# Ledger of designs, part 14: VHH binders against Mechanosensory abnormality protein 6 (mec-6)

Target 1, 343 residues: Mechanosensory abnormality protein 6 (mec-6), of Caenorhabditis elegans (o01811)
Amino acid sequence: DLNKRVYNHTPGPCRVLTDNYKGTAGMTYVESQKRVYITLGYGRAHDLKTKTGIAFYKTNRTDGRSQQEMYDLIEMTINWNGYEYKKEFIPTGIDSYSSSNGRVLLYVINAHPNHQCIHFFQIVESSKLNHRKAICDPSFSSLQDIAVVGPDRLFVTNMAAFGRGWAQILEFSLQTGQGAVYYYDGSKLSTAASSLIAPTGIGYDAKRRILYVGSMIRESIFAYKVAKDTTLELLYEMMLLTSPIGVFVESKTGDIWIAAHPVIHESAWHYTHPENQNIHSPSQILRIRIQEEGNSWVTTEPYANDGATISASSSVVFTDEQMLIGSSFGRLLHCDLTHSYIT

## First folded at step 4 (VHH)

Design n17 (framework vhh_8emy_2)
Fold by ESMFold2-Fast, scan of step 4:
Structure n17 (fold): chain B 343 residues (1-343), chain A 121 residues (1-121)
Amino acid sequence: as target 1 above (343 residues)
Amino acid sequence: QVQLQESGGGLVQPGSSLRLSCAASGFTFSEYYMHWVRQAPGKGPEWVSSISRSGGETNYATSVKGRFSISRDNPSKTLYLQMNSLRPEDSAVYYCARDFLEYSGYDLGYRGQGTQVTVSS
């Protein structure tokens, strides 16, 4: 709905962590390290002057850092091992796998306009990434987000047949359903779900074996049961009345956190003019708790903003009563939760 | 117990070819990514090549791409490295290594004793 209104509110005290990068599009939480890894610089897709990279934020506050250092991001150094696409790295969607041996693998979407790939990294030493491989399939036209289900095994959303631009806007207007969810098994890419309308954020609940896929245009979340052979069975569709962009699943509770664009035409305008710092698109975070049967749920809205603090929220992570909110257009927001909306 | 035994090294002239072999035992070979790593005297280890469980995916360090070819034979539990157009800077001890998990990585869990390759005139 073009006339939706947003009332500004926060779940507790919030602070802006950085504005040095024009984009904090994706985030993944690594519990074993107490770190959130963040992709930086989506604006590079439109402006080659934009700095890109991957950084982490420490969620624990017991490591002796000063007040100023408590909220700092630490940039990762990348060893590309001679890989050619390193000069055109525009990281967006990201997810991780943590092994019992302490190894952490990162999977990162490179949203290059002409050749989209998923890059496979291993974290080595405290702040270094070793590039292991990339997959660059011709079907990758508009990759959005990754859900890792095991070492080198992942689901990925492809939003549309056309990349960003007027052709994609026309595709959405006609609602032809050219979106898909692909599955990579460590060797082969296959189609796990097809004929989807603008699939965006994706998140996996390993404990319950449920995959959640957002649909921007339908304003809903699809819940799929993941079988042992990784085939998907649609369980239900949750209507949100807002456009989901990012999905995060809280492993302990199964709660679903959604970063959403409540006024989609304003965020669409921002995507066509990402360099214009005067454009402010509303941001919204939802928290969803599924009831026992899966046919009902409780939705709360811990955060909403008119875009002045953070424009067009695209990612969210919740851990240890802390919430981080990212956006493709910049700013990383950190909030402490003082309210419990779900019990 | 994981055991890896390399063979096939030797002294060769620049431009020559060598084929290294690695015999694996003590684990289900077909379930692991495998690697070749080399180390020249006084230098740290350098990753050379990796191969997926089925052999369908291979990766190479920039310094050897186009000259070296990695392959595996799962029934015989053997890993191979075909080295063509050898250069003096390829001189090193070559180690067969198993990945720590059932995927490709650079933090290698197990290595063999190594086989010496020397390229000199």
Scores: ipSAE 0.000, ipTM 0.136, lowest interface PAE 17.5, mean pLDDT 79

Design n18 (framework vhh_8emy_2)
Fold by ESMFold2-Fast, scan of step 4:
Structure n18 (fold): chain B 343 residues (1-343), chain A 120 residues (1-120)
Amino acid sequence: as target 1 above (343 residues)
Amino acid sequence: QVQLQESGGGLVQPGSSLRLSCAASGFTFSNYDMHWVRQAPGKGPEWVSSISWSGGYTNYATSVKGRFSISRDNPSKTLYLQMNSLRPEDSAVYYCAKEGTYIYSSLDYRGQGTQVTVSS
């Protein structure tokens, strides 16, 4: 018996911050600026008229301003510095690095259906991005998410050998394990892990040097120890009965936040008909807290929705008792955390 | 304290069936997802199957899909694994695990398990 219904649950009051863009697929938190940067417009993968971009939300905003002013997003202006293919920009996965001199670098997946790249930006002034370079390796067939480990050093997930269509569907159905984690050291790309089944979200715990990689099809999170030479040692697999899509590691606690698709066949159907506004697929956010002994964890579910409020949650950030949820299909949701089991 | 007691293993011929049981105590069984994990000699642990707290959702490793069936009886606090069309490569010690248990490269954190041997 399959019971794939989602029971709606919120951690406190929630509000929609934006619905102007068809997609809010990726987010990164920059603590030094008290900002979350959000990628916009994933729907452009299916409709070239869709507007794309990057915006930020300010997290430290409880200073007595009006409620509406506190929740506004600010769009970034992108200076491409002569990069010719800016019109083909479909931003999804994003992560950041803050240097000791106050410089903030952003790394953004361009999820173009036929050719995928990672773009390197620097934040300048309060709302401007300068493009620095791009890496466009032929092995990039289905990039999902980025985990930054240092300046211009990052891990990236590639979900499948085939980037779209029936070949990717067949690959997932047969579970052939053609996914990978690549590592870029600032100059060269290498394979850090291979033979993975549909790797998706990726997050790095810098204090513990642990890399978490979601597997959509296995419904699990792999935890790897990152060695001094950046090679990966598999420590354990955390089995979930939900498909992890986005992974966020809370730096202070080491808690793992997961944006998940609890009914994967409904999300798959929605992905084949992204233009149909009448289709909704469920959203779920999990919080995993590692127990003191390090040999078990506790999972809580701060948020779940049948898809009517937000469909197919793909990213999550938690900071300052606030939770942001993004989706490949649109809407950015902001929730205040008021339940004691979440904090 | 979480306590799990596996049983039902044995020596069988290829193509045979076995049903494994796991008796749970020390926690509210009906509130947690449950898993089966196995470890063959000289190999790391391998996740086999999972079942949701309600029994409404199940998942299987590719190597056992179509041959194994996971189920649970919440009133009796028991987890089951029905294993059909057994192959020599299914030979392993089988462990049940509660939601929130890591699947490590070693299974030192687990109980006794139940041994399944598939051999002619």
Scores: ipSAE 0.079, ipTM 0.599, lowest interface PAE 7.4, mean pLDDT 82

Design n19 (framework vhh_8fcz_2)
Fold by ESMFold2-Fast, scan of step 4:
Structure n19 (fold): chain B 343 residues (1-343), chain A 120 residues (1-120)
Amino acid sequence: as target 1 above (343 residues)
Amino acid sequence: QVQLVESGGGLVQPGGSLRLSCAASGFTFSRYWMNWVRQPPGKGLEWVSGISDSGGYTTYADSVEGRFTIIRDNDKKMVYLQMTSLKTEDTAVYYCAREYGDLSFEYDYEGQGTQVTVSS
């Protein structure tokens, strides 16, 4: 909305962890390792000259909490195992699976403008990824985010029939509903939901078997029940009055954390001028708690910024009273949550 | 019916080598990633290694990388695990496992297992 306003506030003390990369568009939390894995570079990418990769941030703290090294990112080395197109790696959406056999798998969207793929990695050693396989499909025109439901089983959002450019702007203006959610079962890709308007962030609540899908243009979250055969049943649509971009589901509580663009035309303008450091797009983080009866929900806003600290928040992770916020335009923000309410 | 039959286990000295075999039947073997997983005495299941459907990609757990090699022969419907520089910590029952496909959310069709004991 053209008339939306943003007022700056934080849930506790915050710090910027990195300015070295333009994009921190995707994040996934691996509880068994106490690590957040972050996609780096220009994640939802128009600037192909930016350095790209994957790094992790440690969430566990010791007596060394005040040391600079405690807040540093550690870059992963990638063993591509002979995969030919590794040089054009533009990572954006990411999710993970921690297997009962101790294996940790990462699934990463490669948002190359002309041909998009999902890469399957395994974490080996402390800072190394082994490439296992990739899935590329002609229907992958505008992949946004991944929700892993099991080992090599995932839902993925495809925002639009056209990639970024004038054709996609026209598509959104006409609201033709060319977006979809695809499902990969370890072997085959299928369409789980179709005729969606600009689906973006996606998150899965494994304990409740609910899939949450953001719609940027509708300014809402769709909640689907996931059946045993992985078919989706729409339960309800939650109106946000803001454009959801990233979705994170807190496993312990089932709370839904949303990284949002509260003034979508400003973030859209920023995407056309990503190299201009003087352009600021507002950032907003929402936390949604669904009541036990499922008939209602409570929405709070732990964080909002006019874009000066972090522009166009695109991803969020919450664990151990810590919140990390990422953006397609760079900077990674770490906040400690000191209170149950925003002041 | 899907069947996986492991063989090649036994008693071996530390620093020794051993080759495990897995014979697969009842499914289109060339369409599936295959894995080796192990269960040490008194512990849970631990993933060891994986190989892509074509054999072009291999993956290894940190504890075995550089020491173990996974290989497959699609014509014979076989998966092998070549183990070198064996350690006492490698003592376990080793299972061949098909990565799930269209059928379930977990590893499916684990075999009977083959015991590997590394002792002095």
Scores: ipSAE 0.000, ipTM 0.223, lowest interface PAE 11.0, mean pLDDT 79

Design n20 (framework vhh_8fcz_2)
Fold by ESMFold2-Fast, scan of step 4:
Structure n20 (fold): chain B 343 residues (1-343), chain A 121 residues (1-121)
Amino acid sequence: as target 1 above (343 residues)
Amino acid sequence: QVQLVESGGGLVQPGGSLRLSCAASGFTFDEYAMNWVRQPPGKGLEWVSGIKWSGGETTYADSVEGRFTIIRDNDKKMVYLQMTSLKTEDTAVYYCARSYYLGDTPYFDYEGQGTQVTVSS
């Protein structure tokens, strides 16, 4: 909606970690390491000389770091293992898998406009990624986000069948469903859900075996039961009255955190001019708690901003009373939670 | 009532072989992935191996790959761990554990009582 208003508020003290990082579009939390891995540089991806990459932020405040070191991002070194990438590396969606043996695997969307892939990495040493493989299926026209369900097993959202331009605009304006959720089983890609309207963020609750899929145009979250054969059964649709972009699921509580664009017209304009620092678009974070019957939920809004502090929030992670907010247009925000917005 | 009962542990010399068994009851066995996890003395739980509900796919920890084989018999409601080329580092209490999907390894919803494997000369 073009006439929506945003009222600024925070859940506690917030800090902008740095303005030096361009784009922080995707985040994943690795609890065993107390690290959030962040994709960098997407907001300037049209500039082929802009540095892109992956960095991590440490959430542990008792790990012996100095106060000056506690707010720094540490960039990862990528070992491509002889993989000849013929396109720019434009990382956006990211998710991780921590195995019981201590291995951490990262899965990263490379959102090149004419050729999209998912790259499979293993974290080695303290700050190095070894490239293992890539999947570059012809159906990958507009990949958004990844939900990992096991080692090399993942769901991925594809927003629109027609990619970019006037055909995508017509697709969204007519609310015709050409979006999909794909499933990769370690060897083969299949379609898990089809005829979706602009699917965006995706998150998996492993304990309850529920997959949450955001729809930007419907302004809702779809909750699917993941069956044994990975088929998806729609349980319900949660209306948000805002456009979900990123989804994060708390492992312990099952709470769903959503990075949203409350005024989609403004974020869409910003997206066409990501290099323009004078454009601001609103940011919003929602927290959803599913009630014990599983058929009702409570939605709260821990954070909202007019775009001046952070524009068009695209990703969120919550851990240990701390919230990180990322955006495709830059800045990384760290907030300490002093109050619970969910009962 | 879900029940998992391990057996087959014991004392074995380095380089030896041992077969662990797990008998399952109280649930539809062929609807779940099965896993072996172990706990060495004074250490935390370590996942060892997993097998899909159908038996059609297996996974192994790097430390045991090539030495251990996980198999299941859905008709008998049994899962087995065939261990070869045993090392002193394999000394642990071994538990069988249930998960809904292969690769759902952090979220075991039931574990057995365990069986002790000691590798020593």
Scores: ipSAE 0.000, ipTM 0.264, lowest interface PAE 13.1, mean pLDDT 80

Design n21 (framework vhh_8fcz_2)
Fold by ESMFold2-Fast, scan of step 4:
Structure n21 (fold): chain B 343 residues (1-343), chain A 121 residues (1-121)
Amino acid sequence: as target 1 above (343 residues)
Amino acid sequence: QVQLVESGGGLVQPGGSLRLSCAASGFTFSYYEMNWVRQPPGKGLEWVSGISHSGGYTTYADSVEGRFTIIRDNDKKMVYLQMTSLKTEDTAVYYCAKDWSLGYTTEMDYEGQGTQVTVSS
């Protein structure tokens, strides 16, 4: 918020991966492949030269590649299977589903400012995506993030009734709660939660059947129990002193990783001037551990930056003592965790 | 191609009323929020009002709240701005805009020529 300060620190050595992209807004981890899939180009798609697409990054440390090759992104080739899309592909929110037979499905938000769709892909031949279908509902005004709960079954956050602009700012200042979580069951879209204030990142803990939804304006995370019929029951709200944007759930521990904007007005300013490379907005990563009884939690901050290294962090993935951080404004940051921030 | 055609402007005395219209074509109108923005003489663009894709939610700049009403008709692909209690400060060229953002770029996503509103005695 106003006059908040961030102190720069890292959990271990960090590096900016090879960066010819102007946005890395969304990430999903596919454990069976030891890969993170990353959406590219979102924050600066107004530039006709900005390359958009999907790439993957290998997380396996025992790979036989040279040290230089270890940090390279590999771009996916998309086979659209004759699908006609009327808007440029501006991918942002992404999530995945891995089946027991080795099939991997990707779900990607195409975040054109005023007309948004969710595209359904299947990974084939290591580096290719086959397009299967898209859902383009008139209610999709400000899609942010996806949480997959099964094959072609997903929750998605819609942040506001208006897209980016003064109307959305007034909507947020009035806190009228026009945000929602939608649920798609493979055939029909329904409203799973309504009257939410600026819902952003969303993550699903399959082992515990808990859905976590960030609220940018409330500076909190809502925890919902997901019933067998996929209805949501609010368990509690975790208050933060920061605006959550991206949510990642660590499958083994149930730890919740949050990419956050600690000074929201600076991030908003940066979004109005994405072409200005001299503007830096702060980044922050939080790690939340829910205690055994489920009635309390511990929050740690493994990473914070004033924006010079990475601005306005929007996504985070943690695996194998490695952390990846993405941003709508570009840069992909890779950190090795060498110090324990848990007891 | 997105095409927006504004109409309804004119000369009016302070305290008067005008209704602006915007006819949209070249896109799926019911999928998009619509906005009215204005440019006073010698000044930059100023956002005035917005309406959600369904028409279920509207919002207004502080300077016009209570005096202006934004309405849409998705079947006719029209958006309207009903202006009452007009002030000399409302003098501007008015544009309807699809996908107006806070200056993500210097360009708004609009194709219209605008409609001139002059409030003077």
Scores: ipSAE 0.000, ipTM 0.227, lowest interface PAE 16.5, mean pLDDT 79

Design n22 (framework vhh_8fcz_2)
Fold by ESMFold2-Fast, scan of step 4:
Structure n22 (fold): chain B 343 residues (1-343), chain A 121 residues (1-121)
Amino acid sequence: as target 1 above (343 residues)
Amino acid sequence: QVQLVESGGGLVQPGGSLRLSCAASGFTFSDYSMNWVRQPPGKGLEWVSGIYTGGSEKTYADSVEGRFTIIRDNDKKMVYLQMTSLKTEDTAVYYCARGFEYYSDRGLDYEGQGTQVTVSS
């Protein structure tokens, strides 16, 4: 990333939905509810004044809200059902499963440095989560993102053998490939892919049965065919020339949306100093469309920023000509898409 | 072996109330979450409400929240659905279902024969 410069542009008008420095590390879209669920607080968890949690944003703008309320986030109330994790909850990666009858299950990574778990929630009432269970496997050292494939069945990325700190930096410098993708089948955890170099965002295309896994250090996306028994077959690796962090697969088109760090050493500095609001790392959103043959793709860049508007973009969701961009270090952007992209 | 028997359905006017009952037998009732699901005429199954093993934790579909209350009595092996402010859209066959969780119909391993609720003027 020597002399790499990002030239600012937007796909249409953008606004900041929240600037409370709570961080917006992960997002999932629930189409049946017209809601995006967002994890809050990751980059600011060490600041005792900063509340962590889960909120949602309504994507429909005609539900009777005033202009001032149209862009508001609504915080979820969590019923922990006796679990003591509520005091140690640092939510990051999130994904959802919607049943045909309208029930929604949420799966959320708790990125506590010494105690990483995946929490299973049910959305109940309008703004309440009921905790169902947690899986806290000793192999969970650096969980990043979740791709749900069925009720209580999910893939999860584990980026490194060590959590954030000097040992992980050394691991990445040596490129030892200690990352993995785990699969949970509702009862047991297994390793679906191993020897990966810094796997990050993960997304699932249910129609094509393709799992997309980002690699931060390789600057690529791995595409795997998911077999009936959930084993993974590598189809191809898509080179990006930027570090993918978040992956979102658009259900309608199969388009792959990527939140990326184009200057990785600057974002690495921000991760070591999450409280410092003067650190600006560039943000970039890519949109990838696989061509009809499945053997080639077109990449466009709907959004790029030098870090002043949003630092180190970590998550993206696209729906109804709207794009939401989050960062682990704060700020959630809403952009309307007013330009068509060649695909 | 496992049996779930629903009762309490009937014809009621909009704004009315009904209490559905489900009698369980053939298993250790207190080890399982209990759920209510419904099927409106010509439509698919809709999960309505669930209650955890001890009875203190309850969940509801957004469409029934504030109007329906789920209750269980482990001593009598009964689960109930108290329905108030009934709407014509609540017309359905209601099923009591045993599950390993109280959040979804995906965990259901047995259900009863159902009881018909018709909300009409």
Scores: ipSAE 0.000, ipTM 0.119, lowest interface PAE 20.0, mean pLDDT 79

Design n23 (framework vhh_8h63_2)
Fold by ESMFold2-Fast, scan of step 4:
Structure n23 (fold): chain B 343 residues (1-343), chain A 120 residues (1-120)
Amino acid sequence: as target 1 above (343 residues)
Amino acid sequence: ELQLVESGGGLVQAGGSLTVSCAASGFTFSDYYMGWSRQAPGKERELVAGIDYSGSTYYADTVKGRFTISRDNAKNTLYLQMNSLKPEDTAMYYCAARGLSWYTEPYDYWGQGTQVTVSG
C-alpha cells in the first residue's frame, strides 16, 4: 500500500472558501432555507487559539449578494439560554430536522476531549441558534457523526471504546469491534448496533428508510433497514477499498456521497501530528448509486486530491449541482459540477 | 508533568480481595485515560482494565466480573478492586496514563509497579 497513489481531478471549477477556523468537520443541508450549516474549528482540540463556531453557506445564487460575497460563510450567533456548557464548544458532527411548520432543529456533537456531548439547537431569526438541551453519556468516548430520523430522535456513531490514543490503537490492531451505533429517542439512549469496527460517518435515507454507516478500518459502508420501531436489520456491506469518514445521502436520488481517506496510513500519521502544517494526506469523494433491484451499485469518484489543496476530506454535501468538501485539518472547498459522471 | 505512584500490593490468600491504588500528581488527572496492566514472571505485559475520562471501563476476559476499576478525579487517584483472587493473578501491577491525541499529545506515563502475590 506504500505505492498507492491519488490522481488529482475535480468535477468542475473549485474554489477554497475562507477558513480561519482550521477545521470544517461536519455539514448538514437544510433545503427549506437553501443553506448548508457547517461546523467550524475542530482544530481547537489541539490549538487553543483556533476559533470555533457554526456558519452557513447559501446554496442559491440569486439572493442579492455581490460576486465577492457569493461564497462567504455567515456565522451563527449562539444563545446558550442559561446552559453552562462547562468548558468550551468544539463542534464536529452535525445533522438537522425540518418540521412541516418551518421549524429547523440542529444536533451537534461537541468533541471536547474530556466531555463529549450532543447539543440540541433550534434555528431562530436568520442567524441565531437557541440551545435547548444536551446529552452527555458516559459511553460517548469517540463520537463521530449524527443521523437524524425525527424531532429529537437520532442515531450516532461511537468509533471506539477509548478515544484517540494508545488504547484505541490497541483496540483497532486487535479488531475487537468495540464501536457502536447508539439511538436516542428523545428521552433515553440505547444501543442500536454493537461490535462494529471503527464506525465513522452515518447518513439516513428517510424516503427509503435506510441507514448507512461507514467503517474506517473495514473500508466499507453498512446498509441497514430501519424498522418502524427503529431496530436495525443489516441489508448488505459495500466494500470501497478506501476509508469512509463522512457520509451524505441525497434525499431525491438516494445517492450516497462519501468523504474518504484513500491512503489510511498517511491520514493516521497526519492525525498523530495535527499541528504540523507540512504534513498533507490525500482526499477522495465517492458517489454511490444503488441500482433499483438493490443487489448492485455503481461507484464514481468526482473528486480526488493528493492533500495539497485539501487534506483528509472529512465531510461532503451535494446540492443544486454544487459540492462542498470539508476537512478536520482545515479548508473548505466549493466545486461546481459541470458534467454528469453518474446516471 | 504527570507522575504515577502505585500502592496497596501485597500477599493475599486465594479467594481473597485486595485493592491497589495509583496516586497521580502534576497536571489535570481527569484529562487522562487510565489503566492497569500486569506482568507475571516470564510472561508479556497484559492490559487488565482501563477507564476513560468519563468513567467508561474496559476489562480483559481473564478478570471480567472479578475486578473493578474506578477513578476519583478530586483525589487524583485510580483504583483496582480485585475480588476472588486466583494464583494466576500473581503479577506486578502497573498504573498507566495516556493523554488525548488531539489535545494533550499522546504521552504514555507508567508507574514503577506494585507486586500482588496470591497464595493457594
Scores: ipSAE 0.000, ipTM 0.139, lowest interface PAE 18.7, mean pLDDT 79

Design n24 (framework vhh_8h63_2)
Fold by ESMFold2-Fast, scan of step 4:
Structure n24 (fold): chain B 343 residues (1-343), chain A 119 residues (1-119)
Amino acid sequence: as target 1 above (343 residues)
Amino acid sequence: ELQLVESGGGLVQAGGSLTVSCAASGRTFEYYAMGWSRQAPGKERELVAGIYHSGSTYYADTVKGRFTISRDNAKNTLYLQMNSLKPEDTAMYYCAVDYTSLWGEYDYWGQGTQVTVSG
């Protein structure tokens, strides 16, 4: 897509929260705690000095905290409970489930190129994660994102049949549709959708029982109705004219927020040279509102940047008139939304 | 199944010019982003130039204005034209393919071609 151009704009005042970590690829919002949990260090994990992990940002700004403390990230301590792992922890996609008894469960993709797993954690005592189990299925070749539908029940996107390398490039070039959405029911993994072209971000609207799946190469979002038995029925495909990477669904409104790469060849190059400070990839956030009839939608663009402020936006969360934008290459951006009403 | 063969290296005097090439075979060349990396004795490997499938280019500050990367999709060949060569440009030059690496790993499939600049 030559000749694509981004025009820099913001939905209100924005600030960079942190440059301390070399990646903020995934985020999940836990309303009961007023916290956003963020995966750290993804884009530069090949550098053995890069710290990876999980941290949270507290969205409650009515606290009596100082201005400095209000924007700090707090790192989680991980208790692996004796779990054997073969490769470095490279967290990317993340989602959460809040139980009625106050428990919060986190599900995190470990996106090591040769050994991909989903790790199951429980949040304990504010800043601690207890590891509960991992799923490391042989079909996990290119995991991207998670949508939780219940305790230990989740959908996950697998972008390609092949991991990184020439075979994945050939797969994308031929558009053969080797991507999939898997479903885990707490004990067994099954294929919920197949023959997908580069599925990336995934988000679930529990109120409307709709699953949204981004396609990076098709530049679209697929909307599926989730039946009570968790089978998926394709409702429609929304064309975006940009590559969706992250998906977030507002629980109250059903609005769909997309973190996108508007110039995919530039972000692809950046992924091969994350340490190179001279490479910048554009960022774009879209907000989609589905109309009452369910077969039409309105798309707005609250944020766009040429990559200088934040490169290759990979995740987005919107809550309490605040927008957070993450990137695989660092920086966490916080914006206040000054215009919350849209038609 | 993709094979890369570098050629065109050699000995050149400071201030001289040299073109190295990379012939690709086995797969669709035009859809790959590609680049040139170099490694001098005792130094880490560094990316010096890159070119997207679209033709857009990148250059390291150390070579900007002196080196030109280009591709010929009909011939499945990547080129690096090196002008105003300096002794510090002495290195083994590797053809690099951009696969979908999420943390900066290039697949370097060639044997490399040695460039030596006398001073």
Scores: ipSAE 0.000, ipTM 0.122, lowest interface PAE 18.7, mean pLDDT 79

